# VHH binders against Outer membrane protein assembly factor BamC (bamC), part 2

Target 1, 338 residues: Outer membrane protein assembly factor BamC (bamC), of Kangiella koreensis (c7rcp6)
Amino acid sequence: CSWFSAKDGTEDIDDRYMKSQQDLELQVPPNVKQIEVQDRYRVPEGVIITNRNAKGKALSLDPPQLLLVGGDGVREDSEQSHPTVWVRHQDTPFMNYVSRFMMQKNIPVISSTEKQISSDWISDEDEDIFSQYIGSYNLDGQRHKVTLEIIGQNANEVAVQARNTQSQRLVDDKWVTMNTSKTVASQFLNAFLGFYDTERTKEARERILEEGTINVSLGTNSQGQIALIAERDLIAIWEHLPSVLEDLNLSVSDRDQSAGIYYFNVKEPETGFWAWLWGNDETNAKVDMEPGDYQIHLAATTYGVSMTFKDEEGNLLDSNLVTKIYPEFAASFKSRGK

## First folded at step 15 (VHH)

Design p1 (from j2 with R107Y E110R)
Fold by ESMFold2, fold request of step 16:
Structure p1 (fold): chain B 338 residues (1-338), chain A 124 residues (1-124)
Amino acid sequence: as target 1 above (338 residues)
Amino acid sequence: QVQLVESGGGLVQAGGSLRLSCAASGFTFSSYIMAWFRRAPGKEREFVAAISWSGRTTFYTDSVKGRFTISRDHAKNTVSLQMNSLRPEDTAVYYCAADSTGYYFDYPSRYDYWGQGTRVTVSA
């Protein structure tokens, strides 16, 4: 779901959002809010666990499985007759996220209450420029109505159920009723969960980026290995680390948010008269590390986050090297904690 | 220059009807979500209704559901709010707004462009 919304270059949602707010102040009364966010966020792709079969002899007889999006905050309720998940619920009205999902994806709505939103007909052949594909995989000429409903609530969780309420197939230019599908309901629920996770992550990142300075010390992780220690939430360090690496002229090569790993590259230094003449030596790494590929492993601790450095094979770096590079990292974190 | 110009406000008795209109210019109308907000005397702006790019998706605040209808006309670049069964609590200045992103459509701070408003007064 996240891959669909953040697949190109340096493009992301937060930068577009901030530019939109700047235009608003130029053209509307000053009572509108301004939000300024340093845009170095990269959206990771989620974990996919699925058993789906297209048209053919090898159709699966198993119930459809929900696509898991991330870790904490979502758990399946397998005792329900329709696809249902329990979602971590904050102090905001949960149905606002369902409403935003419908609006953002241009999904037609026939009814809306405090606990339920029902769509009008949705087809995977919809030609609207703003609509998104939703429905059964590899099937054409179908249309469906779906409902998202809150069926239960605990202090910190909301049970959200999806139902496919009506389905039809186009036969000889006439719509013919067909059986409803748990697969269609599951795909719709999964699309919503992807949207919800993206919005929740964006909200958390904006809150964390508004925090003050980030102080980093030299210490040990939970396994007794040398690490950089920050007294901040994991999300705060995750969101600031790309800016820190860029400040040190280190290139992010990949990342895995579910594992808490950043991959980065230290380039070969440019030296000598020609580098001096063309100014290329100002882009050299600001830390004394051998050129090559490295990893930073983030882990939550009792009072903060540990950052453990490893080489490209995943072996720990020498403690002397970590101690040597620590001052530059600490200085960059302190200057970037806004 | 982007402009949103509201019209159709006025004084009406409780139970009556009004139709507000908002003429848009200076931007690609079909690429924007349109909304109505209102500000009652002494209160902050609040969400009333929103309509998607295509017009397929609409949302309303609870207090106006079943009484108000938002619509848009791409040929005339207008968005309208049909207001039926008006109550004294509907008294407010009504604002037309446009947003290209669609995020948090119920928050006024998320809208790119605003009209200057049209006043609606509902007498008991």
Scores: ipSAE 0.150, ipTM 0.674, lowest interface PAE 5.3, mean pLDDT 73
Fold by ESMFold2, fold request of step 16:
Structure p1 (fold): chain B 338 residues (1-338), chain A 124 residues (1-124)
Amino acid sequence: as target 1 above (338 residues)
Amino acid sequence: QVQLVESGGGLVQAGGSLRLSCAASGFTFSSYIMAWFRRAPGKEREFVAAISWSGRTTFYTDSVKGRFTISRDHAKNTVSLQMNSLRPEDTAVYYCAADSTGYYFDYPSRYDYWGQGTRVTVSA
């Protein structure tokens, strides 16, 4: 019976693991933003544990170079023995993107199923597949077979794993077996993730162009907290939000698509006769918020997408403030559909 | 003038085989991905198979995997679809298509050039 097997075998382990995770989060101050390896274009303002900032010294840390976080909505699964990432995805069969990647990169395929695509040999004739992510190729005189597989899925995420399944090197005009490599698998996965990010961005822009007025209402998220609600796809709202913020003269300072978070800044207002004369007050924020840094947390819901506003520390904004800024956000979203 | 000319369609018994061919002219054949699409009676056009410009990469819709084989011949500027173990649900007009980008090889709206189609009827 599934109840007996789940209760005896898995629930004990799951309960201990879940309680350990909850206890850890409750006992640790929210300084987790000091180390954030998934923000490829920006280093967090916090101090890294090793007291080293590879971006600040023009050198990458070894772990960030090998981490498979190249775009928003992607997070690493470090529990897997092969390079694995969770990718935010909900609207089409994910393997369609793997198929398109293989076709566009002219990668030979020996098998394809709804959960897995395996390549035939990839060699140095395929050098452009890796040019985006590394200065030298691991394919000089080598060839590899790689598999991309969906190993897990939930409502809004897909776990995709890359495995280097066979490797050979050319010795005296003969292909000789060599050890497989997590580096080759990671490079292949990164190439796919770059392609996927580009394709999802194109699709979101096309959806925005095809869809009409975007209506936003005031409501609550799945935790009962005040939020802005849109009855649209998460990716469509994600891609539209920067233009909404720009329309309101707010600056995007950072974003984390895997967590569904935009970070933005409200600048100090420019006031007085001279600001009026030079037109500088026309760049002032169009929402009544205190100057400072804020967050918008996006989440898919059964009714669409919720947008929850938080301060710099991640605390919820009070409901009066959210209600006060809602009309300007709603108007900006609505103007984009005309 | 660009032209894609399909041939090889016809009436065949279930379990039988047909080989479709598409002759291409008026463009640089080796620079294009080639695909077959089909339109069943009362249905929209759907993807069947695609092959990369070099022939190294092929994809098939699930319902034809293991039964259909796409191939191309650069010397003759032709793409072929070998259809084995045909079923009544394979009945459709089959279209040859060519696209220079390959980005959305499974979407018919992305293809630059189309043939007139060749009818395949599979009787029970």
Scores: ipSAE 0.212, ipTM 0.704, lowest interface PAE 4.7, mean pLDDT 74
Fold by OpenDDE, fold request of step 16:
Structure p1 (fold): chain B 338 residues (1-338), chain A 124 residues (1-124)
Amino acid sequence: as target 1 above (338 residues)
Amino acid sequence: QVQLVESGGGLVQAGGSLRLSCAASGFTFSSYIMAWFRRAPGKEREFVAAISWSGRTTFYTDSVKGRFTISRDHAKNTVSLQMNSLRPEDTAVYYCAADSTGYYFDYPSRYDYWGQGTRVTVSA
């Protein structure tokens, strides 16, 4: 899934494009001069390992379809015979998101339970809907039924499996049964995951806007390294961090959501004889950091989200420096994101 | 002016049937997901059923599955709820609602427009 963002790292906040109305055009914000396409979904390394120990199973000629483990908290379960992911989820029934996905995408549903939703025939018309987000299913002359099922659950995660249960192709104006495909299932799962990620992100943003404050403390990450600890979920922190950095006059240079990393730049102070007089307090970094490139690594912890600061080379910043910048970051997180 | 007008409510005996109808006007009907909600005495408004733009996708709350059927007529700009095998616990004011986004169809707060409601009373 690709997202459009402004060159300056700002995301399009207009959600009109999310409305499945034919008459709604994607609008570029008037102040956006250049749009950068960002891939928010990381393609996992490797091939779905269906049966490592399967002695004598016929090799499938189907090209492997990788699951997009996009977003924080999604991991592939490669040990499953069908496309399966573990998704971090705690707050609401997970299947509600599947239902919402089906509804929003106008996918017909044959059955819906707390653990499983089965589609009716999905055709090229439905593909067009999916193609808007992740590309084509190549369903031309084909129709497929798919199922999303919860096959496992732990305290913090839900295992979701996709199955292509039936497939047909159109031959001489008649639908003829064809073999099901893991690829179709994977594509469908990916579509859902994209939707899920978007929705969760949106929810997180809304929560931030409503609550207005994030408490940040000085602590340690899971490795015992000095870090800032934010008392929110990872998505919330991820969504809020650009605003914080902006507030501190730090420039976001890049981000890797799959890795939970923000890259930012500390600008050189405007040096000049009159810098003290005209030095736009508005443009200088509000943190006492040396000019250069830095990283913030985000990770979920039992107490919230750890923010580990690193230099351009990926080395941990000195504890004294992190301690020094802590108050400014904390204050910014508490302030209603402009 | 946007209007959703519900009709078809009334008193019915347990096991009976009712058909609710909602007439929509003042907005592009085809651009909205339509839903039925209900509010029982002393309870919060709850989701009953929703139908997608084209009518291809429907969802129901668990308690009404197999008994209720939501449908829409684009020519008439109406959404209907066929209620069969009614139970006393189905007693409520039923509301028609419209949502342009279709994301959170099960959440009342996400709907743009609401009807005034029609009362359904199911006697034991």
Scores: ipSAE 0.712, ipTM 0.912, lowest interface PAE 0.6, mean pLDDT 81
Fold by OpenDDE, fold request of step 16:
Structure p1 (fold): chain B 338 residues (1-338), chain A 124 residues (1-124)
Amino acid sequence: as target 1 above (338 residues)
Amino acid sequence: QVQLVESGGGLVQAGGSLRLSCAASGFTFSSYIMAWFRRAPGKEREFVAAISWSGRTTFYTDSVKGRFTISRDHAKNTVSLQMNSLRPEDTAVYYCAADSTGYYFDYPSRYDYWGQGTRVTVSA
């Protein structure tokens, strides 16, 4: 259906695109701070999509799926018949990351070894999980089994191969066998690589933060509740916390030193159609928290001071949220402790 | 108040079976992955098994694969560990744990809540 956009109904939108002169490269204004959207599941930075031996041409009518290979640390092994990458990895068992990926994404596992993990059926029931984090999986009316396997290893790299081992489609409420696809395998591998990159980045960040003057870690308070642990005395943390909160664009509303409690407010983000163009990032909270009132409870521990986060009603914040805000708090403490 | 209460431990002969249960309260059970850890005498706490939010994904330490089965009941807010073909090496205090993040499920430090533990003794 040719959408006629011209007043006289004769101009095809496609022709306008072809006639569009390359206008001046949009210069990012100098003051536009790269919104470090710390997406938990980001495409690896520096990913070069290599067209070398696109997978899936022979087996699927679908467009070939390219592997996400990073400039640093991930390279495609194009000599393999199945999607394969070499990943720079050392010190920890690589397969643990695969296990973590499977667990986090609620992917059923049939078998797990030190070198191989095989999924059970991944179906459209998993779409909500996959749609957010696993690329363009169209699993509508289909289910697939996938295997990730270490097929090689050297001193600093692990070769990981993905295989789609079984596929079925739903026809008249019955599952019917269909051909496997390298595209499915590639997509799955890419999803894992995204996860892997995110996890490795977090680990690296945590290591960096540990070298700071005020080290903050994710841990538990004396009650076993999730908390941030700062490796300083209570007085030091009490004194620094207002500056940290300010640095994060959080507003201290009250404090109770006798109880070791800080009260702070998360402001509503300036939302508007033009907020992305003109909105000074300077006023928005630098942590991904919902607007509202919160509490931080400080307590001395064997290893320093625990910071327990609570909502306005005094309920413990969800561990996921605390984990999410941890890097920003840790970074702020590190900078303020100097 | 958050509470995890383990039960089902005891003395059993080698080759025998036990079923451990953990009752959870004081938090949204469905929002957490659940796991079992164990601590043998003179050893550190080690990962045994974990189960995802929906129960679709399970992982086991190698030494218990094929012998142990982790399961969860959302209606009862319980997680269970069926232990078959028990060995003297399985002797330990077994702990139930909960984690909302699902990351690093093999690391004890990543879990939010812990039970007090139940003792399992396997005689030769």
Scores: ipSAE 0.707, ipTM 0.911, lowest interface PAE 0.6, mean pLDDT 80

Design p1 (from j2 with R107Y E110R)
Fold by OpenDDE, look of step 15:
Structure p1 (fold): chain B 338 residues (1-338), chain A 124 residues (1-124)
Amino acid sequence: as target 1 above (338 residues)
Amino acid sequence: QVQLVESGGGLVQAGGSLRLSCAASGFTFSSYIMAWFRRAPGKEREFVAAISWSGRTTFYTDSVKGRFTISRDHAKNTVSLQMNSLRPEDTAVYYCAADSTGYYFDYPSRYDYWGQGTRVTVSA
């Protein structure tokens, strides 16, 4: 049994591993089309925050927590070392939303300033509801402190950063300090963003109810394509559009909030050929469109929200047609949604 | 009948302390966040402090931070406002309010129930 005297060369196994990872050009066999890891889908500008059911990401103990950045005024700042989002600032100070979130979720607050809110300890024992809301945030026997802070400001946006400032785990009935985690921060931020989205939606609805009218004009979207321009925020239009479509006797068939797309159907007139053009039939489309499936793409613009109309295949509708349907849509938007 | 009854107001010298109390009845107290508002002469009603359902979360207007403390007693269905280091600018009628939603808790219009108020006067 020849005891091979392992020469003491402290070759740092770590360096070999790092070097070996560099050299192994995974020779993708020539015929295997490089699965272009499609870069992080830039949420197209104007995309509404969708409640992405985090169901799929449960497998990784420390799954990179994607920030729920949806196109409606929330974008991720990936250059930051901590989870950070840019949020479009309207009339309500951003920190008011944070405060509301904390209050609504019964999150203890240790400090609150104009630019920062800091939580006290958040644990699964303390706030079952909150833990459920955050999902995988709640590890048994852990508690965390988090902060939300405005770290930047533009004319129309604020940068909000989440940080996990302290973490503890329960060991033998004693709380022991543990490492903080960006994941915890991200989860918290996501929880807030979910709330924020809901809150903004609510506000938008209220505004619609109060103001009663949305002005719509014929214009162009960011791509220079003909579109209807509504003088409201994206959420307001998103929330109101079903009512408008209903008012016009159009049927919403589907919606993709993440993409800012409404799908609607123009029904075939029940009565004779083109009767829908002349008939007071309450069931006929009130717009001069051919029966079929269509899309409305919503995007935020400098002047409000652009509504770009497309056919079932996703092709832009003819400008003349959009011009033709404009008055009906405009009138509907102005009318208090019955 | 829903009732919020404030007490504890009065005249106090600057630097003094008062403790306001609000007794709630006629509704499920634990289902509401509680808040204090105040209205100074010639001014609009303004948010002072709020406390969440469990009492774990509290918020204060900036001018009273560090001086005022809001608390609630579920057993007694009361909300209190300990006011320390009172200033003449704290002179106002203080109102207790209840909100079930917890949204926009700094907006008076969001509250479902209001007390009649208790007057606090802080003399120089």
Scores: ipSAE 0.555, ipTM 0.849, lowest interface PAE 0.9, mean pLDDT 80
Fold by ESMFold2, fold request of step 16:
Structure p1 (fold): chain B 338 residues (1-338), chain A 124 residues (1-124)
Amino acid sequence: as target 1 above (338 residues)
Amino acid sequence: QVQLVESGGGLVQAGGSLRLSCAASGFTFSSYIMAWFRRAPGKEREFVAAISWSGRTTFYTDSVKGRFTISRDHAKNTVSLQMNSLRPEDTAVYYCAADSTGYYFDYPSRYDYWGQGTRVTVSA
């Protein structure tokens, strides 16, 4: 039996309290500001991943392209003459990441300013895996010059554009000029976006390690639905969730970072005398949930990140179940940082 | 025993040139990025220039772009900083540094090894 189940009358009061807490939050001006930022943050992720999936599949067949390998917060700007994306970014000079990308990948640089970095020739003859990959995508025996430039910026986004500025093909041991290519520019932009996402993920993970425990409370998401709330950014919780699920003997079956969804499985419990004797019940789920497949939906909220639990079909779990499993999840999150 | 030994510092007139050199030993030179940092009187260490493992990629702080050139010589295990059109504001102790990861090459805390520094003074 659950703590909450034994207090059915109290549970009704607790549910009313949670709804009242959410209502009070929505009336406060600072909450309105935070909700507005939250909404903008979510929209870029959803829109970009849809385009990435379709575009990535098509480009992977013809000219291999990995525009949206695993990053979120990136949206394409289709109105530009050259490949351009808006990237979620705040607080630090964006061009530092472009510089680090060029250094990390040993890409030769002929020009660098506060808004633009231009490469020297990149070819498939270079030992760098990026240069070899981009050459193979277009044709053997090619070399290219590319530029990354900031062409727009607002409080939480930077528009970065890639341009293929010069291209040549090797003919009889001589480099002959060829037309520049949006495909080469897109491949270069994809390589940078993959690097950028990896760097931001690492920075978030290092911040988690430095900050210690993660405190989780029971509350509501921006739609008023029961959820677990953490006062951390989205990527930090995203990276920690697999460890929490593993700690609770739950199996991650899939994940979709662009949608903010983890899929997990609760296995059939091993019970009975023989299971007890051989210790097989020690691998049983540490939460009281029916066996089956479930989802956790992550979303930015006024105070951090909400984690909304849903069944296999995407329907909300009832509040009694969420309240019942909350202590184990909270305890697992709190154990971080030992 | 890893060692980075800077040389070539001294007193130079404004508008003049100076070449710093850093001799490296005790590690596989070609596996490290190399950088120069400087510390002016009363200021924190600041990034000056960095060069990739192969020498193909270089970066400079804005105040020295077009005036300073970083280079490396794998045969001699040295990294050099050619400093032209020197200004009084370039007066500092210059440090050679090496890092195997290449992460955040502009942050001094990311560097594995440091030299003791060589003093550069630029007179008006």
Scores: ipSAE 0.196, ipTM 0.691, lowest interface PAE 4.6, mean pLDDT 74

